VHH binders against Actin patches distal protein 1 (APD1). Designs and how they scored, part 2

Target 1, 316 residues: Actin patches distal protein 1 (APD1), of Saccharomyces cerevisiae (p38281)
Amino acid sequence: MAFLNIFKQKRGDEASQLSAKGREEISQSIKICKSDDAANEHSCSGDCKTEIEEGEQAFAKLKIEHETPLLNSSKTPKIHFVVPTSQIDWQHDACLEDPKSVQYKISQWCDKNSAKFSNVGTGKTLNCAVSSLPKDIMDIDVMRGTKNNVLILPYFIWLNDLRSDDVEATLDGLVPDLLDENISREKLLETRPNVAVARERAFVFICSHTTRDKRCGITAPYLKKVFDSKLQEHGLYRDNSDYRAEGVKIAFVNHVGGHKFAANVQIYLRNPNTLIWLGRVTPTIVPSIVEHLIVPEEPTLPFPEKVRCIKKYQSW

## First folded at step 13 (VHH; from n1 with S57T)

Design p5
Fold by ESMFold2, fold request of step 16:
Structure p5 (fold): chain B 316 residues (1-316), chain A 126 residues (1-126)
Amino acid sequence: as target 1 above (316 residues)
Amino acid sequence: EVQLVESGGGLVQPGGSLRLSCAASGFTFSNYAMGWFRQAPGQEREFVALISWTGETTDYSDSAKGRFTISRDNAKNTVYLQMNSLKPEDTGVYFCAADLYYYWGDYSNPDEYDYWGQGTQVTVSS
């Protein structure tokens, strides 16, 4: 269709769009790679190289905006609720389609309470998303959407068996405790039997919401293949049924804004506790992202010009 | 068919007031945050105000803060902009826009919005 062909811009100028001030801003949260270290010298095996080539051909057909600087084009979450759906695409209104669902009630709570927490904690916003993370298909209330387990980032915890009718009361109690610097993880877990630790070292969320934007739907599967392949080389890949500690979960999420900056990838690192949200991610740069951001105990950022937002949180 | 229809624009003297309305149809209005933007001749489209889908959260540009008030009536599928203490710099075409998940992105960026109205002219001059 004509809309896909007319917005392609050259991609070679993107690195120059990050000002020295922007680079300094990013450095407050993470050490930036030296430019020659960011090269794709960490390419994956021959099969992975083929996956990159196929992905790049698919990306080349898309109209992706390249002129607008990415830094601060999105807001950093204070709390990010991620709801499993076992789906890779959703209706246009995703979290809000079904008013009786857990994700609707969480979204409503976030909106009603955003001003209450505007001056406390790290980060800006209260956010809810749906994801391809697995749900319990054997639980009828989960299948109806009125019960779920909910991942809460950047705290790397699961809130288990949350019923939609209990969302307001539960979050009214839980969120102030999460944002209170004087309440330790240990104390919070001791007093809340439905809260458990997520043991992954990182979560990687790729926008896949085809119903909202074709670019997300086309790009996400190609990126996931390369992420999966590279993580397998390091023994860090975890499929949906694999809960071994210190692995990495790759999942799809609904639209996160800025689809003209596809592909959008949100990376949560547990330690150091950091969100890195990248735009214009391509299959070619995925190996460097894995090698520099995800695998090392001390991560470095290889493509600072691709940061939409970044936040280092209190270690938990 | 999605429609956003602005009304209430006109000619007003400096220091005066106007109330803009935007009637929405063809989508689930109560799921969307609503924004107002304006565009002066020769200028890019500029953020004015936002109201969240529940109405509990609002934000304003620096130039609008203290003078303009955004509100919504979900029963009437309508968003409003009350504009007081108008200045010649406020002259332009005012657009309403709808954004499903305003809190993820930079809602001051016009490109974040899913739906747009056709605009209503506001002119502030003697």
Scores: ipSAE 0.418, ipTM 0.762, lowest interface PAE 2.9, mean pLDDT 86
Fold by ESMFold2, fold request of step 16:
Order: structure tokens, then C-alpha cells, then sequence
Structure p5 (fold): chain B 316 residues (1-316), chain A 126 residues (1-126)
């Protein structure tokens, strides 16, 4: 039994897993907090403190992998299509569960065109996800899944009233224009009446896909409660019916890989236009994430060892 | 129950060809990207090839590029690896694997795959 113990790595010493080269790589996209700053707890009182304690108890019962370094365990999107479903869980195949749906057609388009844009724009992949963002339940075609509004990140735009039969033609035109450095944001919005600016300063997506892995379903609600509480303190919280500008939208998202690294949190900041994808996020660290990464005009990253991937996009 | 069953392995001379097949059941095959990996004794699994769920995108390791062709037949729920110009270093157990979210992660990393087959032995020797 001594030989088996030799192969066990010290759990919980996650900060030492990030190399100096890894820290330098991350610093190309965002300023990293000094270690003393990251070690400081941010106070949470009342309901927020209780929410953290309850969340930590739930997390402690889960088997979450802590030994593998996280950096570069995922790829940064070139374009990330986020489809509202008003759902917090999905069938195992998520975007692909209904071949008539908008998200299925977008996923198909992404796969067909993945190589076409490999040398233009920033980021690596064309991605589609479904989310808990609200869909228009008053529209029969939306209820059938054949029409939707689609959030397009990192561009912070909505593509409105997209019909599944129109996806190929629409994206064949829109995506090259989005990636063309010679087409200004103003020109693109002027010429496309179904494209509108997303007013949020940030989106935070928490993997909640219980059907894929119960760890995501258990952890996501606890994280959302703490995020919501901290954002309310700053007047930045926006629920599904609140579209006031400059706020932060928290939503659940389907599985995007790495359930053993739960909880997975994707953070899109509008300005500076940056994706920060974190793994092993716990309720305890959420206040620090909010205070350092989301609230400030000039964000800093408190837990660089938790980065799965990061990309600072050129402002658009 | 999800199953991936490889076949078509065997003993072949250098310069020869083999076609591996992987029959899938228990999941919606047309939704998954499919990959082939190989493993020599005492070595880690090595990425060989990937084909996307629509079949429109393929990728190959440097050692496979130009010699191997991955393809799929959705009517038969089967993925294939045509291996030409085989070399002794191609010897190993070949596994097929399925990954629903291949575009989010590093599909050359075996840990990203949801389902695995049992493997089929390929031996390239005089």
C-alpha cells in the first residue's frame, strides 16, 4: 500500500499546478492579481454567507478532479452561438436533440464551416450551446424550436428572429462580415435590421447539464445564488426579464466538456472583450471573482490556476 | 447500452493495407464525432484521426496524414479507418471513440471522449 500512496498527489494545492509559462500565457489576455490580493476573502453576509456554506457542503460530497492542470484543457471560441431555451437541463445531445431546431442547424453550420475561417479573426472554434436564457414562449414557432433569437459572442450581439431553415444562408453572410476587419460594427448593424447589440457588460455561463453529469446539476444552482447575491450588491444583477443596460446576466449552459473539473464557468466580458473559462469554481471563490474580474472597469484575474482557456478579443 | 465494436485488425506486411471498422449502437451515432487512437505496449494512447459528426471535417496525426483515411457511414452506424502504406511503427491496438463536444476541447486528448471501443490489434511485420 505504500506504492499506491506514492502515486497520490497532494489535493488542494491547485495553485502550484500553474507554471510560470502558463501564468505568462494568461497575462497576455488579462492582468493577474497579486497572490496576496487573491488570498484575501471577500466578505459575504446574511443570505450570501449561508448560500456559500450550503454550497460548500454540497460540493464536498462530490468527486471532483483536482490533480490535472487546467490551462489549455479547452479551446477558445472564434464565435460562440448561445441559443435560449428557458431550460436548465437538456437531453444528453443538447443542441442536437431536435434536427429541426435552430440550435441543430447552427451546430451543423459550425461543423461544416469549421476549417473555412481558420486563419481569420481571433479564437479557434465555431461553437453552439444552449442555455437557460429566456425564449419567447408567446411565439408558436419559438415553442416548436424552429425560430429563436441567438446571442453571438464575443461580439455581444443578438441575431433576432432566426428561423432554422434560414440558418445556413444567414450565417454564410453574417459570419464573414463579423470576421472581416474592413467592416465596421456601425456598418454591420446599419445594414442588418435583425442584428442588435446585447446591452450587458458581461455574461456568465455556468454548466448545469445534469443529464450529462450530476456534478454540474448539483453545483450550478449554488454558484448562481452566490453570483446573484454579489451582483445585487453592485446593482449589476439582471434576471431573465431584466434587460437594463450595463448589467451582468447569469445563465445556465449545456455541457461544454470537463465535467470532472466542475464547476465550469464561462465569463464573457464586453470591454475589455475577453473570454475567461474557469474550472473547479467553488462558492467560496465567487465573491473574489465578482469583485476583481467582473465589477471593475479594468479587471484582474484572482485565480489563474483555474483557467481552462482565456482569450482577449480585439474590440468590435 | 452504448457499444463501440472494432474489427478488421490483423497481421500485415509493411507497405500493406488494412481497413478498420467500428460499429456503434446505443446512442445517436450521427450526433457524434468519431476518433481513432492507437496504443503500443507501454505507451499512452496516440491520436490517429478524427471525423466530425457531419463528416465535413477530418483531422489526422502527422504520422497518419497522407496514408490513413477516416470515413463514416451513418446508415450503418459505422466509422472506418483505411490504413495504407503501413509501417512497423503503426503496430498497436486501435480504438475507436466517440465525442459529442469535440470542438470545445482538445480531441487529440483521449480524456475528452465519452465512449470507447474494446480495441483491435494491428501488427505490421515482415
Amino acid sequence: as target 1 above (316 residues)
Amino acid sequence: EVQLVESGGGLVQPGGSLRLSCAASGFTFSNYAMGWFRQAPGQEREFVALISWTGETTDYSDSAKGRFTISRDNAKNTVYLQMNSLKPEDTGVYFCAADLYYYWGDYSNPDEYDYWGQGTQVTVSS
Scores: ipSAE 0.554, ipTM 0.828, lowest interface PAE 2.1, mean pLDDT 87

## First folded at step 14 (VHH; from q1 with S108E)

Design q8
Fold by ESMFold2, fold request of step 16:
Structure q8 (fold): chain B 316 residues (1-316), chain A 126 residues (1-126)
Amino acid sequence: as target 1 above (316 residues)
Amino acid sequence: EVQLVESGGGLVQPGGSLRLSCAASGFTFSNYAMGWFRQAPGQEREFVALISWTGETTYYSDSAKGRFTISRDNAKNTVYLQMNSLKPEDTGVYFCAADLYYYWGDYENPDEYDYWGQGTQVTVSS
């Protein structure tokens, strides 16, 4: 079969996996694009076009599972703690590599408290991940892993200067307040000097955890190049040293399950506050994702068959 | 080399009890959620129970609830399944499995697990 015919056949098979009920479920969280918004409508120029072509060649060499329906293959987080490491790969055990670390203590807290919050707030799980987001390498305690700033999604806040020994006490207080619909963002910020607003309009996390799965390690850099290039065309690209407001931060994240559905991309939009987790993302579809899902203030979803999970959170 | 080795299976009468053990090596046991699955001939593997890596949270299938208890001993790198009030439909091969990321996915889905044991036979018949 010709290269183009193979990809069209795989897309057709994936599209048929999404039932009318599944499509309706997704539409509760986001408007789905009209069918004429297919992957090839949105172009990019220069490096972006070349990066798509190179990425597709790399993807073609990989075995990526296309038969299993994606919807509900993952659970939506109630709270997602994202810990900066300035790394793009980690040991197999990722957050649990170093028992003294902030991410280990957060993971431990999440496990201990998972049942306590099962019936409050929006979303299902308490989760911790490590990421390529930058850590303060000028701080010796940060270098040792016992102190960090932690991104807390979907709330778009930073919990700054969190020490590993303080994780339990800090989260025992903070998390109930985050989940209490009667506590406003303004009040929480007013009473907690170590909490600050994350100013990005979106975060995009691409699984890059090569030590866990070669497919993630191979696919993630190609996707990031295309995301970066397309976001630069819109003036929304923010690298790790660029903190200008209202941009989009692309970062790598550790393995989060479903490695056979590479590439995995988790997208958090600030407004409307929405998580969209996509599987089987390829370089070719990235421009449409950026143009329809990330750039507009009223996002629409171009590839509903690629949703692993989705959640629109109540504004806080 | 990662190994999960089940033991404690055997033949029991309906209403009886068995305690399964699974000894782990080759990975950091205390970082993993541990689960039990079972498989009857001609059927898919079926979720039985899961215990979180800290041991604080347990999950059971509907058929196991109230009869089976999962526990772990991180000092011995061992997970246990205490099986009481056994029924003929509990017959099958019981597999131990390990998963880091059970919070993100469906822990009842065998495809989510990183490591598997070879299984131990449990037969419940008169």
Scores: ipSAE 0.439, ipTM 0.777, lowest interface PAE 3.0, mean pLDDT 86
Fold by OpenDDE, fold request of step 16:
Structure q8 (fold): chain B 316 residues (1-316), chain A 126 residues (1-126)
Amino acid sequence: as target 1 above (316 residues)
Amino acid sequence: EVQLVESGGGLVQPGGSLRLSCAASGFTFSNYAMGWFRQAPGQEREFVALISWTGETTYYSDSAKGRFTISRDNAKNTVYLQMNSLKPEDTGVYFCAADLYYYWGDYENPDEYDYWGQGTQVTVSS
């Protein structure tokens, strides 16, 4: 009973930080769930309840900042390159750790081309992240970091077998095409044999960069457990060996900014093509996120006060 | 030990120019975007400019655009701020800061920066 009261109070405080204008802004990208509906879907079956309780206990020991409004505290990516590493933590300078790596080269490319594409397409930033997505451990060049598959969001495509030495040439051609609204996915796939469609319904990235902030390292595993459990209830869970379409992939990512707002969760929906970036995510609200935002064909957003940024992209 | 040491501040008349320098040590300078902030008396610290780790990308506050130029020399572990056409409202303590993850776009937020200098005073007065 006491935990519920504290949660309600904290929620009330956060809700007050979201203005009517802010709600309207969010509504342009996604329909906001009714407050009562969001509150009623906190249920999960089986071990999920226990996982939530354990998570909340862990979260209660952490100092999370609650005074700063979340909306527009982050920027929407124009292109988010996600590199598989099979890791859940990274060095302080994650993408810059190895100069010969694909993620390093992509980061350089993003930096070099950020100004060039500043006014092109939807979104604001070009960035590269490393993730817990599985890398091909049977490929020696992948293990050396000189080759990798790269997930490109929000376009829901894989760039396969990208070599470090080819990053610049490849992206010089690919990125303009991606940002051109006249180029269809079909045309892109036809002309680029190393590009494949990501068949996932959604990607959920949770910041777990412990080396940068222990709060992320602590919170991320608890959230993932609840996500996984809830997705399993709906048959949407996918492990690293499950390639069935229309599943949801939960992965850890390196620092995404704003560790003081732990936990940070980035949700990419394929249809509609939308990014929902959330801060201060807690285990208790994860079931509602899954039920309203991920599971339905027509998603609605619970807890709009948790939004750091949101963007509906062009259908792809 | 990580150090950022600002220099080049001083008193200047309106319309004048200053060039600030920030010397970095104790970390891999070339991996960090470098930013300048300023703080006027009784005001919050505000973003002025940022230069990416490669030097290929720069950002400026609206007040700085067209008047200030940020640059860096990675060989010298130094970032610079050329300030032209200075105004009284430019008066304040100028801070150098380092940001490893500027590319997420929240580079105007001081909380995102990893390291800070002690600042150098800039006074624009007739």
Scores: ipSAE 0.811, ipTM 0.904, lowest interface PAE 0.6, mean pLDDT 93
Fold by ESMFold2, fold request of step 16:
Structure q8 (fold): chain B 316 residues (1-316), chain A 126 residues (1-126)
Amino acid sequence: as target 1 above (316 residues)
Amino acid sequence: EVQLVESGGGLVQPGGSLRLSCAASGFTFSNYAMGWFRQAPGQEREFVALISWTGETTYYSDSAKGRFTISRDNAKNTVYLQMNSLKPEDTGVYFCAADLYYYWGDYENPDEYDYWGQGTQVTVSS
């Protein structure tokens, strides 16, 4: 007696929710796939196919909102600070749980300085998030949370050895330079020895913040399995200790709004420099996302109706 | 259990002043941005003001700017709205609200807020 393998989700209805104006808006940042290309969402074999089936069974038990249109349900960051914690879940307040921590100080800086940069650069907000990216557990100050390396997107750089009591002075200098169109990437790197290039071609962040909402915690591991398997097929998979250039790093991230639109996936492409934030991502559609959006040098977007926000940044 | 309790509403003459308070409990108040919204009879709930969790940044609707002042006292877990030069169109129920991640979303959109109070009535009439 075979186990029931019905994978149900609202199809077609969600696709029609994207207005012609919304589709035009997305097209200004990225080319949208033809419908027949997007239909190849099951292009996966072996272990990947099994992982999709298991994931879809877990997703089917969840109450996920499918009727509200997603476009512009989130703001695009001007700068997104991503702090490694080696964790996949956090206290409800995440970045703010420990006032001595690097992520707390960054969040505080972002709050105090948001209005200062409202008319500069591309994107809307200054943001801090914590992530499953690895931290150096051999460093006592890192273990205490008062020192860390910080990923800065969309600039694809690492700010290394940042101490929490240095955050204000460091960001007061660094952020204006990042937002200054007259300061090149090369010049910034030459003058700041603690800044290094992030060599990944893309980062994929999956919301895993179970303490905020169990839907994120349940969905994230299943999505990661499918992403990992599909990226391995293309030689683009990079685990936490693999620093080879031009690969893709998958990490978990804390919640930043929209739990009812689980699963939430933020994709940063280095070139063209683009953020695509997707909601209602399921294991079934992950292969199409990888094949069309992440792998090609000229990416195309399947499932534009799943875009919460999108931004093509000025090249740096 | 999270609670937001507004107080200070009432009847006031046009041109008068009123100070609203919102006492918070059940969460780490100092981590949250705090906002005020109002709902006029027959209308949707609309944004009035927001103060960031550090208190360093404030935002006001066009109708509130120059007349209303939002402030907070983290020692008392309380946010305030000082309303001056009140007009009849300011009449409505005033709600306080809390948002942890206001900087990711649209802080003028009520759907972005985590916690809400029950509201306090403000009536501006002669």
Scores: ipSAE 0.445, ipTM 0.775, lowest interface PAE 2.9, mean pLDDT 86
Fold by ESMFold2, fold request of step 16:
Structure q8 (fold): chain B 316 residues (1-316), chain A 126 residues (1-126)
Amino acid sequence: as target 1 above (316 residues)
Amino acid sequence: EVQLVESGGGLVQPGGSLRLSCAASGFTFSNYAMGWFRQAPGQEREFVALISWTGETTYYSDSAKGRFTISRDNAKNTVYLQMNSLKPEDTGVYFCAADLYYYWGDYENPDEYDYWGQGTQVTVSS
């Protein structure tokens, strides 16, 4: 019944799924666009317009669930470790495919320590993900998976040159300091030479994990093309070789739950320090997301019904 | 082929005990959180318990807390549910389930689980 309408987006039905209580919950983290602002679809220059049209054709062939309300269908991370792999797809078990790897050791640490930190910090969970962010292909230990740089969100820091055998000792020291509201960013950086600032204003992660669900593999590249094009118009695009500060990095990420809500997009804004996780993202709405949520220093959210979870973290 | 095979169900009197087992094969058992659900006739599957992939974290429904204990043996690829102080309301088919991503989603929602067993019947009656 409602499944037959996947090829015809039913904006009105999705919008009505978000209750007044749900809108109030979201508004605690971010200002919501007025309805006329949200309906304003920004166009792109030449190639971007074609990319949207091609992406919408590809999306129209997919069975995407539109009946279930999205809000609170996922948990907000307390700490999100993102491990570069230079890959866009992974084995079904992703972080756990190689027990000697950095991401395996981080995942193991997260599981063993989740209860220890349940009553401290902002957010709920300790999470590890792998991503298409670049790794140092010239380092043999990195290529073997036993050494890496690890992005730590929402703190916008890199933990550099982390060896898999050192994960437990390193995180046992670092994580309590990150979760201590009395330890400043400056103090933490002063005493930890392997910790550096991530200079991006935002990270955008698009689920691409084809091995888990083909919908993610099909949708993610089309979304990235539109994001990239729109960010280039604003001078905010940063490819893997571009280290200029204050840009936006788009990367693919492994399965984060809810493939039936494809496409899944996790957006981390550095300031205000906020996670916005969106489901059912389509190429058509990407320009509005970029223009209202990512580009302005004071962001507004154009499609609150697409929020799976949201969290404004304490400034750090 | 992935298999989850439950055993240990049966008929018990109220106040009695049962221990359910679930033997797993066809996937890397030590990578998965393992859960138990139950289903009474005419009702939806209901969350009972979950144990994390390392075995160090457990979660229970309100009705199970204090009476049931979930555990796992990674060497035997087996998860267990020790059920004590059984009540007639505990009657139903008990299912074993496996999930990699329990910490991203709602582990009480059956739709989040990757693999399911066939179930074992538990009946609590005089």
Scores: ipSAE 0.412, ipTM 0.764, lowest interface PAE 3.3, mean pLDDT 86

Design q8
Fold by OpenDDE, look of step 14:
Structure q8 (fold): chain B 316 residues (1-316), chain A 126 residues (1-126)
Amino acid sequence: as target 1 above (316 residues)
Amino acid sequence: EVQLVESGGGLVQPGGSLRLSCAASGFTFSNYAMGWFRQAPGQEREFVALISWTGETTYYSDSAKGRFTISRDNAKNTVYLQMNSLKPEDTGVYFCAADLYYYWGDYENPDEYDYWGQGTQVTVSS
């Protein structure tokens, strides 16, 4: 009984950080759950409960900052390039570790072109991240980092077999097309044979960059376990070998900013095309996130006070 | 050992100009965006300007816009802040800082920066 009260108190404090104006802002992008619905601890069955408990114990030992309001503490990506590495941790300068790598070249391109696209399309930033998504280990060029598939969000497309040497030329053409609302998805796919649709219902990225911050390294695995368990209950779980459509992919990513708000979770929904970036995510709230935000055809947002940023993009 | 060493601070009259320099060592300078912060007495540290690792992207605070110019020389591992049309309210300690992940857009937050200099005093007074 005492443990539940401590969690309620912390929740009360966080909830007070979100102003009425902030709630209204969030509501423009997604419907907020009724407080009673969010609190209904959609209890994980069996193993999930144990995972939550273990995770919460681990989280309780960490110093997480709870005073700073989260809303608008991050900026919404215009384009988020996600590069598979099959790794769960990276060097301090994750994307810049290898100048010959696809992620390095993409990062350079983003830097060079940020100003150019600052007023084009929806969102603010051009970002490249490395992820635990599986890379093709049978391809020597992929293993060398000089070739890779790249997930492009929020557009839910794969850019396949991108070579480091071709990054600039490829993105110089592709990114303007992506940001042009007059170019249909179908047209894009027809004109670019190396572009494919990501068939996932959603992507969930959890910051796990341990080398940079131990809190992320500690929290990320616990969250992933609970996500996986809950998604399995709904038939939405996908492992690296499961290519069935309409699943949810959970992956680790390098630093996304705001380690002090660990855990950071980025949720990309395909329909509606929406990014929900959450801070201070705990194992206890993960089931509610899955039940209200990911599983339903009409998503609703539990715990709006945990939103760092949110954006509904154009559907395409 | 990582070091950021600021220089170029001093006393200047209102309307005057200063050029700050920050020399970096002990890390791969070209992989970091470089920022300038300032702190007036009794005030919180505030963002002034940032330049990306390639120099292609810059950001400025509203107070700095149009008056300050941030630049860098990667060959010299140095970032600069040209300050023109200085005002008394620009008085403070100016800090150089390094940020790997500025592109997430939280570059105004000091907590996101990996390395910091000791600062250089800028005083604008008649």
Scores: ipSAE 0.863, ipTM 0.931, lowest interface PAE 0.6, mean pLDDT 93
Fold by OpenDDE, fold request of step 16:
Structure q8 (fold): chain B 316 residues (1-316), chain A 126 residues (1-126)
Amino acid sequence: as target 1 above (316 residues)
Amino acid sequence: EVQLVESGGGLVQPGGSLRLSCAASGFTFSNYAMGWFRQAPGQEREFVALISWTGETTYYSDSAKGRFTISRDNAKNTVYLQMNSLKPEDTGVYFCAADLYYYWGDYENPDEYDYWGQGTQVTVSS
């Protein structure tokens, strides 16, 4: 009884931080859940409850900042390049560790071309991140970092077998096409043999960059467990060896800004094409996120007070 | 040891110019975006300008736009702030700071920066 009361009180305090204007802004991208529906303990069956309890105990030991409003504390990506590393932690300079790596070259390209595309397309930033997504361990060039597959969001495409030496030339051609509303996905796929569709229903990225902040390292595994359990309940869970379509991939990602708002969770929905970036995510609310935002054909957003940024992109 | 050392501050008349420098050591300078912040007495620290690690991207506060220019020399591990057309409201301590993850868009938030200098005083007064 005491734990529920504390949770309600904390929720009340956070909810008060979101203004009416903020709610309206969020509602332009996604329908907000009714408060009662969000609170309804979509209780995880069996092991999920235990996982939530254990997670909450761990979270209670952490100092998380609750005073700063979350809305617009981050910017929506125009393009988010996600590079598989099979790692769950990285160096402090996660993308810049190896100048010969694909992630380094992409980061460099993003930086050099940020101004050029500032007023083109939907979103604000060009970003490269490393993730726990699996890399091809059978390819020596991938293991050397000089080649990799790259996930491109929110377009839900893979750029396959990208070599570090070809990053500039490749992206000089690809990115303008992606940002051109007159170029269809079909045309893009037809003209680029190394581009493939990502068949996932959604991608969920949880910041786990422990080297940068221990709170992320502690919180991320607990959240992933709850996500996985809830997704399993709905048949949407995918491990690294499961290539079935229409699943949800949960992955760890390097620093995304705002460690003080741990845990940070980025949710990319394929349909509708929407990014929901959340801060201060706790194990208790994860089942509701899955039930309302990920599972339904028409997503609704629980806990709008946790939104850092949100954007509905053009269906592609 | 990581160090950021600001220089070039001083007293200047309204309409005058100053060039601030920040010398960095103890970390891989070329991997970091470099920013300038300022703090007036009794006020919060505010963002002034940022230059990316490649030098290809810059951001300015509204108050700095058109008057200030940020630049860097990676060979010298130094970032600069050219300030022209200075006003009394530009008075404050100017801080140099380093940020790896500016590209997520929260570069105006001081909490995102990894390293800070001790600051240099800029006073604009008649």
Scores: ipSAE 0.889, ipTM 0.945, lowest interface PAE 0.5, mean pLDDT 93

